VHH binders against Pyridoxal reductase, chloroplastic (PLR1). Designs and how they scored, part 6

Target 1, 350 residues: Pyridoxal reductase, chloroplastic (PLR1), of Arabidopsis thaliana (Mouse-ear cress) (q56y42)
Amino acid sequence: CSNNTSNITTFKPLKLPLFWPWQKVKMGPLSVSPMGFGTWAWGNQLLWGYQTSMDDQLQQAFELALENGINLFDTADSYGTGRLNGQSERLLGKFIKESQGLKGKQNEVVVATKFAAYPWRLTSGQFVNACRASLDRLQIDQLGIGQLHWSTASYAPLQELVLWDGLVQMYEKGLVRAVGVSNYGPQQLVKIHDYLKTRGVPLCSAQVQFSLLSMGKEQLEIKSICDELGIRLISYSPLGLGMLTGKYSSSKLPTGPRSLLFRQILPGLEPLLLALSEIAKKRGKTMPQVAINWCICKGTVPIPGIKSVRHVEDNLGALGWKLTNDEQLQLEYAAKESPKSMIQNIFQTR

## First folded at step 1 (VHH)

Design c35 (framework vhh_8dlx_2)
Fold by ESMFold2-Fast, scan of step 1:
Structure c35 (fold): chain B 350 residues (1-350), chain A 121 residues (1-121)
Amino acid sequence: as target 1 above (350 residues)
Amino acid sequence: EVQLVESGGGVVQPGRSLRLSCAASGFTFSSYAMHWVRQAPGKGLEWIGNIYHSGSTFYNPSLKSLVTISRDDSTNTLYLQMNSLRAEDTAIYYCAKDLYDFWSGSEMDVWGKGTLVTVSS
């Protein structure tokens, strides 16, 4: 069809970035955008309804994030269901390689992948090989961050030491620029930090469920430990699987398995959703933008999920402004008044 | 209502050990991180360390080898164990409550009145 916009102008609008280079967040040796993006939905047919027909839109969403200064993308070797296991890394690698927006600067993208603590990964060499397999799927020479996806301390403590040694070897071999952990609780976070320090390896990041729905005693203690040890907290599920978007109600639930969780939790979130709505309206912002901005204001780096171009467009609006201290307190108070919160991840260690 | 009361200070000889106590009341003690802070005569405040609700401890690196912080949630009491005391440890010692439950960002909202420790011989 014909494009009806026929405005001829010699003016080129000045495109300002959503954040400046000095607003980037230090994460060990890395400099990352104040918000990243997660790719959990890529290849996930069960929870997120992924289909290969979505790949073109996901690539467009990825390019939009790059155009707006986002340089942190989180994935995992376990992302993807059934035969699509590893598909998230394959898609991210393809998008980075094919990117016209990067124009040969593919190494400026910080790829954070997570290595699953599978029961058959029993040697440090196998764990290093897991890293090499991820590099092959991603089609890159070095990861920004290599992460252990969860702790085995509660059921296989000897395996955990082997996996930690694997992280050390990845770093020493130059396969990763930094190492991190995911789903580590307060006690295990201190233990791995100290272990890595004795081996000359700094722990740069701790990825944990952290949002206005996930401010339990464990999350707050983890954040405090991160601040004291110089570890950056990467906040996953900053929108509570979509519950903080304001898009859903008892009469309008998401499709798929999330609808069961939403039926149980959403009615107990009325004080928090009201506070989010009021602040969003006052600021001329959306509820997701306010919820993500809150995570940034707390000094974390949120990684909301990419599922569509619309989601990336909206989430980018979380950048370039800050909630006041009073607005943050209002949201935190409303969250504490809400009788429901998110269920802690089953892999979250003590 | 919310109150912190330090005790155990006094004059102590160099090289000896001393344990300070802080009795807490008016809040759910077991839910808060607690801090020890000291102030030597004519000097500013020096943070000693904290203990989280879980029992995890963090110390000022310059003091880590000299002190141990512990808590007894059954008696709402915070402790500071000091070993090998030196003249430079002479200070008023304060206990302080963290601002938020289950959180320690070194932000303190309630302080005790302090207890004086004088190391001399």
Scores: ipSAE 0.000, ipTM 0.229, lowest interface PAE 14.3, mean pLDDT 84

Design c36 (framework vhh_8dlx_2)
Fold by ESMFold2-Fast, scan of step 1:
Structure c36 (fold): chain B 350 residues (1-350), chain A 120 residues (1-120)
Amino acid sequence: as target 1 above (350 residues)
Amino acid sequence: EVQLVESGGGVVQPGRSLRLSCAASGFTFSDYYMHWVRQAPGKGLEWIGNIYSGGSTFYNPSLKSLVTISRDDSTNTLYLQMNSLRAEDTAIYYCARGDYYDSSGYFQHWGKGTLVTVSS
């Protein structure tokens, strides 16, 4: 007969678009963490200084990523220098098989590998066999994503059609759950999407160089096409090979071939590095975490490299928060005002 | 009707430990990730961590060394163990049910919260 005070409270649903590892993003038929990890450094003695003595630490880094909800790992059949060719796939397969954290749930990991468009891969059957060789090295029965590593359109267009048929056969035979491409430009991305559609195969992912150093006209066009066609963009080199970490200067260059690139580009990044530093300080975050978070804010899935436990731990801090629109614009403006940017990958097509 | 009831809050001295509980009812508890979220006076929501029925936990990296989340599916109870409490840990602590199967990132249901005051 009167308004009664109730202690029962019902809260409305709250959306937390903070890119936590448990907030999976759709990638074709797959559900993946908002950030994955790449394994390019595994077995790479030339560019990354890999040694087999590192394997125990790389396994610890892999387990740390799994423990924190990362389920997407990107590799390639060409990763590994000299006689270590294929070593990245072998190590990833070993770590997945031996994982105590997975406890028999190895299929919960989404493995994305890339098949090189080598000039001797002239038949669709050879390309399917490349997939089988990767499955053997990875010690798994099915890939999450089978990717064509680069397009041959600019120099061997007839070979490319054969490789595309190979991707179709991999999908039809159940060797891959989804198919993707890497280093495809706007025009070629539409062409493969349309080809695969005629064969009843959805194009799941497009992996391209995408970061605050790599947001030129072509990258923006690729992103627009991906959004229109329902393709997920996987952003590789989200830290610009380390240039966005704030750890390097003209007096403190990385060892190896990267030093030549850094001498050319790093001095022209002052406005961007300053903006990254300011936002990182304001947020209580590191510069790499801000740079990775920006990639996620753009709707991409970044795959920073697994190099050490410390680097994985730092990169995981890119999750669980979100840059404001104003912070994103500040970073983009600073990148445009920087005199230098990353060199376009030579395998990137039109 | 889904119900989440937090308890265990109160006034606690800096450096001490505290355990919060959340009693869940009206749904199959073991089917959901369960979350802890806090809100300090005048500030936004801060996610603490979550736990699935198999024991898998994910923590806010800034808080990972300071908290432990556990659950007892036989009693439909979620726990948050907090160690080395600081003045900045003063907040209302909420228990939330999450269903991220659709990748939405929404919390479906929340408790009314329990206040923790760290005072020296």
Scores: ipSAE 0.000, ipTM 0.264, lowest interface PAE 13.6, mean pLDDT 84

Design c37 (framework vhh_8dlx_2)
Fold by ESMFold2-Fast, scan of step 1:
Structure c37 (fold): chain B 350 residues (1-350), chain A 120 residues (1-120)
Amino acid sequence: as target 1 above (350 residues)
Amino acid sequence: EVQLVESGGGVVQPGRSLRLSCAASGFTFSSYGMHWVRQAPGKGLEWIGNIYYSGSTFYNPSLKSLVTISRDDSTNTLYLQMNSLRAEDTAIYYCATEGLYYGSEAFDIWGKGTLVTVSS
C-alpha cells in the first residue's frame, strides 16, 4: 500500500521567528523586544488570585508571546506567595525548557530576574548563591539580567554595598550577561552606576514604576539619568495594576485587594481615561495598547504582566505603530489634569 | 473581601514597650508570610521585618533586638512587639502580606495603619 522509496523528501521547518513589524531595543549588551512581559502574577494567590490550575493557560500565553517576537521576561526570586515562594521562576523555567517554539534556542530568551534585598543576605557570597538558586529554579546556566530588587540605603546602607559586590561577582563569574536594579531613585541610581563603573561592570537597566499614572518629577528625573548614563529604563506597572484598561469604574471594581487601591485612585483618573479612550478609538486600538505604546514612545521597555492568553494577545497590539507627538502630549496633559496618580513602591529610594 | 486591620497604637513614653496587632481576614492567613512597615511623619516607608508562613522571622538590621514579630494562625493575627521605644519610633505602622511590596508593581499599604506616638 505505502510507497517506500529513497526519493521521499523530509522537510525540516526553519527555526525562524514570526515577522516582527518593530525593531529590537539595545539594553546594555542585550537586544530585546521593545516590550517584555512580567511574571509577578505567577504564584501570587492574594493580589492576582493565582491558582496552579492556571499553569496550562499561562504556558499558552508564554508561547504566544514568543511566537510574536517577545524575548524579554521579567521575574523575581520573591515572586510566589506563601508555600509558592519561587513559583514564578519555576514556572518560567519550565515553560522555557518545554517550549516547542524555541527548539534549542533557549539562549535567545532574555530572562531578567530580581534578587530580594532580604536582611539575611549579609554577604556577597550569599547574594551570589541567591543567583545560583534562581538559575536552578529557572533551569538555565546564565541570566540575561541579574537585578537587585530594591535598595537598602535608607535602612541598611552597609548591606547595600555587600549586595552591589554580589552583583559584581555574578557578572564576573558569568552567571549574568548584565546587571540591573529595581526601585532605585535618582540619588541611588547615580551611586550604583558609579560604583559598578569603578569595578568594570556596566549598569544595564533600571526598573521602576513608570506609566501615565507614574509620570511624576521623580520618574522623569530617573528617565533623564538613564538617558544620560546609557541605562535602559524598564517600566513596570505600565497599566497601573489594571486601572488604565478601561475595564473598571467606581461601580465595577476588581476582585481581591486591588479594590482598596482602586477605590482611592480610580475616581480621580477620569481625564486620563477619557483621553486614552478617545485616542484608542481614533487608532482602532485598545486603551491598554495605547498606554503601553506611550511607555515605548518615551524610550522605556514596559513589562506588562502575563495573566492570560487574552491579555498577551491584547498587549501585543501595542507593537508595530507609534503615537504622534501630539497624541503623547494629549495623554501627558490629561494625566497632569487627573488629581490622582499611582502610589510609589514602598522600597523605591531617593 | 481581604482585610488587614492594625490596632494597638497610641501615645507611649520613651523607654516603654508596646505591642501592635494586625487582624487578617478574607484569605488563608496560615499559608502567607506577613510584614510590618512604618512611616514616620514627613518620611518615606521603612520596612521593619517579616514572618514567613513557617514562622521564620527576619528583621531590619537597624531594628533587630528592638522588635519581635510573631503570629497566631489560630486567630489569624500578626503581632509586632516593640521594646525601648524612642522618639524616632513615632510613625504610622502598617501590616502587609508577602509579595505585595517586593513585587515589581507598586501597591498601597493595607488599611489606614495604627499611629504610635512616642512622647514624654
Scores: ipSAE 0.000, ipTM 0.233, lowest interface PAE 14.1, mean pLDDT 83

Design c38 (framework vhh_6qgx_2)
Fold by ESMFold2-Fast, scan of step 1:
Structure c38 (fold): chain B 350 residues (1-350), chain A 127 residues (1-127)
Amino acid sequence: as target 1 above (350 residues)
Amino acid sequence: QVQLVESGGGLVQAGGSLRLSCAASGRTFSSYAMAWFRRAPGKEREFVAAISWSGGSTFYTDSVKGRFTISRDHAKNTVSLQMNSLRPEDTAVYYCAADSSYGSDLYFTSPSEYDYWGQGTRVTVSA
């Protein structure tokens, strides 16, 4: 019973899934909203231009997400730059603690944090202490999901076993309800699953770059393995860092270092952006809503970034409806025709 | 690792029916588009039928439309080809193939688009 067939569709569904926008998705022992939110931008001055003056708007965006049934929030101990390292966890913890919407039900929020595979984290005890440090910053007693941020297999394979033992100990000590990984390729995903299983620890999630811009051979292999092993795929960058929003062109680039990547990739996305625009118009939806809905239709749980109230309002419109199989095929065909796609994350293993 | 094994081939008379099955082992193909190809003696591989990763879409070559039905069972990790009203011209070795590329939900008719192949099962239709 460890396999997952939630991504299968039929030609003749018996009835429409009327409760789909209110139904939680199973993720190991957890019940999560079909879409979560990532907090990578929180405290990130270099890539996202974070300023502390944004905190009030970020808190309002967080509350809006909660009000609309979102209960999954992804962060990391490495999120934040320079002196603001750990700031994402600190802000999320503050917002959860102060939430009037939760009214003492703070444990209804599923916090997924990622622990960096830093070169100085050489013992399982150090990795458990990294988890405790995250709990302190988040001001909570237990994480929903404790994740290893990336694999060290390609450059420090002995360190990886130590980090895996750290995940085992976090679970056994009750510091995390579930264990996950990020940026794991097909081979390493199977290896960690088996390693954890022999120690009585289920692997609940695999977080990878997955979108209409990132649906290559390796992503498909990872999805297949997730389905076989009962692992939920968490799709990060479901909007391709903003490239799938329709907001940007060669004459209207984002500020900061993303503009360099956009100059290289955006010109090659015309077929995909046209297909997204066409389906969005037909459905009375926005391009980001269609792109996120596609990830959900594939059986993944996307985690678009919380940046502003406006962005959360828009992304929430990805819920409560479903792309047809033909619409999904149209988008995938257009993506295949596009001469550019997102480059695989450098931390993703084989 | 990824292995495709066909079964169900054999000798059948014209007008008869035959069901081919393709079993995947090691891991699921739930995210892969699957197809059946055939090769008659002295000819190159010809596309027969394809099914999308979701099972929601199917595509057939014109010569088999209305006679053949492709289906998949994710729980059993199998893809089947139900062949009805068989003709002597259907005599060939039948191969199942998996497309793990980004075009997994597209209908590819070229053998070069498929990454994984079975060894084939022989179908002989007597006049």
Scores: ipSAE 0.000, ipTM 0.112, lowest interface PAE 20.1, mean pLDDT 81

Design c39 (framework vhh_7z1x_3)
Fold by ESMFold2-Fast, scan of step 1:
Structure c39 (fold): chain B 350 residues (1-350), chain A 127 residues (1-127)
Amino acid sequence: as target 1 above (350 residues)
Amino acid sequence: QVQLVETGGGLVQPGGSLRLSCTASGFTFSSYAMNWVRQAPGKGLEWLSGISGSGGSTSYADSVKGRFTISRDNAKNTLYLQMNSLQPDDTAVYFCAKDTSEYYDFWSGSPYGMDVWGQGTQVTVSS
């Protein structure tokens, strides 16, 4: 046996992506990045201080997300305040159409939009037309996911069946690749799943408020049902509207209406914020990255909001690593010890 | 410093076999899941196989299941990939990669991420 019996060769090191292709998450017929982004702030002048002068930076943030493999973007037909109603869908559609990174591959972006359960949407045909209006604003021929934004079960149960028929028709007409729901509680989630199944339509996603500030009995029950029925949970507000960032205190509140909520809740979050800070320091990560990573570790697909290039850069750092089981338990115990949590969404059903 | 070095690549005929080795240094080898990944000319990265730190759990991509076997010898700090029934489309650069976590598999038994990579070793299947 002599030297050089093995042929060895020299290769250059690979450029490391933030996540690998095999880490993509199945969502019905779709394959999505482990984290997506929400566009609630786009066109929202009242809660998020949107101005049209921000559009160039939002487009840069969108391109940064695409460059790093993000393919899931969540919007809604109700996003945009006042005269800017529908602006979030219009901006997302413009950014997809104009994208240099996507040139020729616009269909690889999974657009998830939500259709509002407005009281005047009384026929399935009107709901299908809401989908067509969204497609027009987005300038695309087919949605990745068409979602019902909230349930009418508690105040208009007859309308709910009509809206469910609208979702069926959207799917059957090929306007959406998958259908989902938002703000559905455990009981209604099972009911819509069964209803759609009788029509040959799979329920692919359930979007709910889910974070270290929103991990109550109902969220965990929804997660259990999702796992059992093959539904993917999309976790919205994974940072608690910014409360889990570590950037705010009683002496440093955000501007606008969020400051009222923060004054009420932040003082009760000390154990959780301390645990987030300690794990972040230990891992060389930020508190938002730890909070988002926790949502991913629970098997959900979080959709933090795109607000700036800096926020997208930070949130992307939630990918490519995993909290240990002990770190997850530390955060969960700290959350239980915190006397405050997020207010449940008023439209979430039982 | 942490390092991974692959050996065992080369030219082989269709239907042949090769055994790749990856020698690890600079970290506690038995505490980390290990992976094999390849990149064929003109194609993206393809994950092939993963093995837990203890060696008690393994997973494989459908393209190699039944033909490739991953194993490890923690006493020698060495990871192996036994490749049987090689086909021309197995031609690629093969990389050994350390998982970022002691635990692999959050999604379908696949690695979460990889923070240490070897230089790679070329496998060419040609007749």
Scores: ipSAE 0.000, ipTM 0.400, lowest interface PAE 10.9, mean pLDDT 85

Design c40 (framework vhh_h_nbbcii10_fgla)
Fold by ESMFold2-Fast, scan of step 1:
Structure c40 (fold): chain B 350 residues (1-350), chain A 129 residues (1-129)
Amino acid sequence: as target 1 above (350 residues)
Amino acid sequence: QVQLVESGGGLVQPGGSLRLSCAASGFTFSSYSSYALGWFRQAPGQGLEAVAAISGSGGSTYYADSVKGRFTISRDNSKNTLYLQMNSLRAEDTAVYYCAADESTYYDLWTGSSEYDYWGQGTLVTVSS
C-alpha cells in the first residue's frame, strides 16, 4: 500500500494530532490529501434526494473534512437538478467563504470542477466563459483543477478539439492551476495528453469510475497509462453508489432510482461483501473504510460523496492505515469471484 | 433542521421497566421517505454501543446480545416516533441512551454508529436501588 492516512474524528471537539500519519500526494503542481470528497449529491433532488434544509449539515460535514486535513473537493457546473443547476458549486463556494476552519486561508482548498461538454459549447471562448461562470458561483479567483467532464470524440470530434483548446486557454490565463479530464478511456487519454503537451500544458488528472466493483480491463488500462504518463487517477464512485457500504441487501434497498441498479447487481456481490466484512472486522474498521483504503492502496485518489457528518466521519477512518498486499489480493480475488460488477458508464470514451 | 428528541429516561429499580421515546421533526415516517432508526447507549466509563435498530419498513430489527429478549424496538409512523421498551432492567443497563437516524431507508442492521447521520441529545437511564 502506497499511502499513509489519518484516522477518523469522533463526537468530541476536535483535538488535532501532533502529527498526521498520512502524507499528501502529488497531482501535477498540486499537493492533495490522499482522499478527497465529491459533491454530486449537493443540489441533486432526483438521485440523492437533496433538500435545501440539508445545507447546514452539509456545511458541518465540509468543516469536519477540513479539520481532518482533507483539501480536495470535486464538483461540476452541471451538478444540481432542474432549477438548482449549479447549486453544488454555489454551496461549495459558500462553505469555503464562510469557513471558520480556514481562517482566511481559503486558497488552501483545492477545488476541482468539471465543465460539461454541452452541445452548444462550440467555441474555446465559450468554454473559457464556462470556467469564469464556475469561478463566479464558487466565489474564487482560481480553480485547483479545471476538468473536461466527458469526451465528445465519439459523436462530435471537432467539438472536442475546441474544448481542449479551451482547457489550454484556462491554464494559460491562470484561471486554473491544473487541467484534468473525466470519463476518458485509454485511447482518448493518450490523445489529449499528447495534444496538451504540444501546447506546454501538463495533463494532471484523469477522473474515472474505479472501485472494487469497477476493475475491468479498461479501468486497468487507464490506470497503467496514468502511471506511465505521470497522471493522477481520481477514482469516483469508490463505494459503488453505496453497494460496498454493507448497508444494503436484496431485502434492504435504497430509495429512489438506485434501487433498480442495486436489484440487478447487489445479489451477485456476496463473495466481495463477505471479504470486505471479514477484513473490516479483523481491522476494527467499516466496510466503506476498507473499500476506500483499497483505492488509495492502488495509488488513486478516491472522492466518495460528502452527504452527512457521520458519513464523513466514517470515510475519514479510511486514512492512517494500510491494507496488506495479501488483504488487497483477497479483495481482488473476491471481486473476480463475484458474478456481478459495475463496468463502463455511458460517458466513458474509448 | 432534522431533530431527534429522546424522552422517558429516569431512575428505575433492578427488574423494572422503562419505555424510551424518540420524537422526530424535520422529516416524516412515511411509506416514501421512511428512515432507518436505532438506539445506542454509552455506559459510564465505556464507549458508544449499539442497542437496537429497526428498518424503514419496520420489517427488520437488530438487538445487541446483552438486551435480546428484554428490549423491544418499535416505531409509530402516525406519531413520527421511535420507541424502546426496556424490560427486566439490570444495573449494567445504566447509560445515556441516544436515538439515531439514517437518511437511507434501508441499511444493514449490524452497521455501527458511523452509519447514522442524525443523533438526539441523549436521555439518562439509571438502574439502581
Scores: ipSAE 0.000, ipTM 0.126, lowest interface PAE 18.9, mean pLDDT 82

Design h01 (framework vhh_6qgx_2)
Fold by ESMFold2-Fast, scan of step 1:
Structure h01 (fold): chain B 350 residues (1-350), chain A 124 residues (1-124)
Amino acid sequence: as target 1 above (350 residues)
Amino acid sequence: QVQLVESGGGLVQAGGSLRLSCAASGRTFSSYAMAWFRRAPGKEREFVAAISWSGGSTFYTDSVKGRFTISRDHAKNTVSLQMNSLRPEDTAVYYCAAGSPEDLYYWLSTYDYWGQGTRVTVSA
């Protein structure tokens, strides 16, 4: 039996959407919500403490995001630890298929998956087959965005050309509506853009670590290139794995392996955390909402992780308003004054 | 001093119902998630149910889904657990907890405040 509604009719104010259709962001041939969500935690037992008993909670979180207009969901074929490899794609596919909110409109969801540059993926045909395997796990016939998860340029440059040809074939075969890359630095971003252009394939997105903790020279250079070439920057880890939430201190660390990173970095973030706290208090917002809103104000599409319904509830509050230029500058100056920042992702190329 | 005090425990026959309540004193927990955990004789402590800080999201362990309902009253600063269709295996000491479990609702260490527990015995 389903949950019964109240037997008394309640008058609820018509809830305005968090954003309007004309506020959607162009991403190649796609139109996406100003914020998406990442699914790195789904199936990740080591870093995020995933358990299969959490699946109902994750489905509730997914439905809440859809209900509030979110249409971009980022996953990867490598997401899921150990025997749960591919679990993130399997869960996302299940939730899309079973969604009561979509009801035959499953194609309105933009699914962005990332294909790992595994050392045994040595042919373009193998890479196309990786895409087909992802489509099978997701239970869809076409991806919104097919992405190369990282560059092999620094250790296997010949493999990278094979993987790029695989992306071209995915697009030409209609398996993906658009192609993107993840963890590409400024030099490689220009190179893949130019390569794809010679093959008639537009590069629609570049996903990189980008936040108030990751706004160094490389990130700004990537953003500049994206703007010049018509590529949309997808910002991952917009909250610095939780460090920008204001919930943690040297005496209150997260459980698990993240605590080691937090012990090293968190004490050096005082100026930034203070600025986030002050602006959040002034605006009647949370620190995560301010940090995510900053990414949106910079013209990126952040993809905070879906770990719980509470995370989605809070992160949705980043929409429907904008930081002033002065508030953005205050946060940026505070970030520059902070002696610590996130280290560059080990997979990010030059 | 912050205190969480459970009530409503007792003896009930299989198939029966029982309502547990947890009252917070000292300060409000409107920004905290609230949860119920239990420890059965000879078994390890386990997660039962949780409700988000806003009350808009609820979480349950598989063995109680569809039978137990967690709810909260922000004005009274209380959380309740309605237990229906009780089974002998639900026999345990039930603990109320409050915290900010942003990442791990099921881990005891994510909760900062705990009650002393209330005993529930379900006879066959």
Scores: ipSAE 0.000, ipTM 0.154, lowest interface PAE 17.7, mean pLDDT 83

Design h02 (framework vhh_7qbe_3)
Fold by ESMFold2-Fast, scan of step 1:
Structure h02 (fold): chain B 350 residues (1-350), chain A 121 residues (1-121)
Amino acid sequence: as target 1 above (350 residues)
Amino acid sequence: QLQLVESGGGLVQAGGSLRLSCTASGFTYAMGWFRQGPGKEREFVASISWSGGSTYYADSVKGRFTISRDNAKNTLYLQMNSLKSEDTAVYYCAASPSELFEYLTSEYDYWGKGTRVTVSS
């Protein structure tokens, strides 16, 4: 065998900032990779066809993401269908604990979970206990980001204030390093920001549906508010549930309930899909890589779904380069000219 | 236990090309090529992350060698162009358990038995 001195280290030449995984973006007190990954598919039997036999592949996909510098993973206490409720958090916790890549550096991973606004969560103490339950499933002592999954303002406004007090207590008790919200519209985003500020808690993130399919007036207004107030926008569904991959057509639909949505929207996306294809070919990239890169160019942190090793491999190619301003405008124009979009979200507030 | 098997070595004339392959018995994270010439210690040649998004080369081979991988086949490749007599060595495939964040060349845990490359003058 060779001596340690026989090992020679060579470094790649340093280049200008191009959304490299190690070129972290600020998210409140946190430093996160320019792209993270979401775990909505983990334990979801209905929409994503999850089976426990997939767990080994998901673990390999997780390790691949870590290997390539991804440190942000988004989950939720409501992820997992039926008896698998909480399964996404359990799997993420298991993968972090067992990680060969981390080797005792589990705290370098930023875990963002979301707490459901269930109708029986009526006290701030119950909401703090929801956080403790998530920590238990994840097998960690502190979350990177604790998020409220959706607003109750439109149907239970008094409950919302209680949930906001729960977020304050999680932060004050050191259970979370930062607090955020998901599915908050422009009006409610400003209201929670101001509410938390009066209690000495900064609002660090706002997670909303944001992509080339989801550039409606409200999404753009939310982005503007985030920029003004120093909140980082986390863009979920950056690939439009798969519609921006170029993988699907009227003759090749996904399995399950997504096929119904795809039948309605996909035929109306031809201008956008053509623009994505042209730019992808010009750049030697894939359509998903271009779509994700666009989200990063807008100053958001996209969290595409971690579904397989192949998907993670492809999505990682969204990093290390930037779309030009002209390419971004071409994509935005093509999206606006497309007859269909995916703007509506039943959980998003005003 | 992970096993690595190299192939593609042989005799080639200076200025010629050769492609080395390394097949792994299972999933690998980061992989690399090292070589050991006559009377020398084992030295780094090239490495690649699992995604192929990060590659590193020794200065002596930059512009001449290209490392790539096909994860569907669990196979690592080294395309060697413009070969020189100084490239004569036994070439070893190596695999790392995992690398966190930026890919850096590190000590590898798994090694193949090597494949010999001889460049004639």
Scores: ipSAE 0.000, ipTM 0.100, lowest interface PAE 23.0, mean pLDDT 83

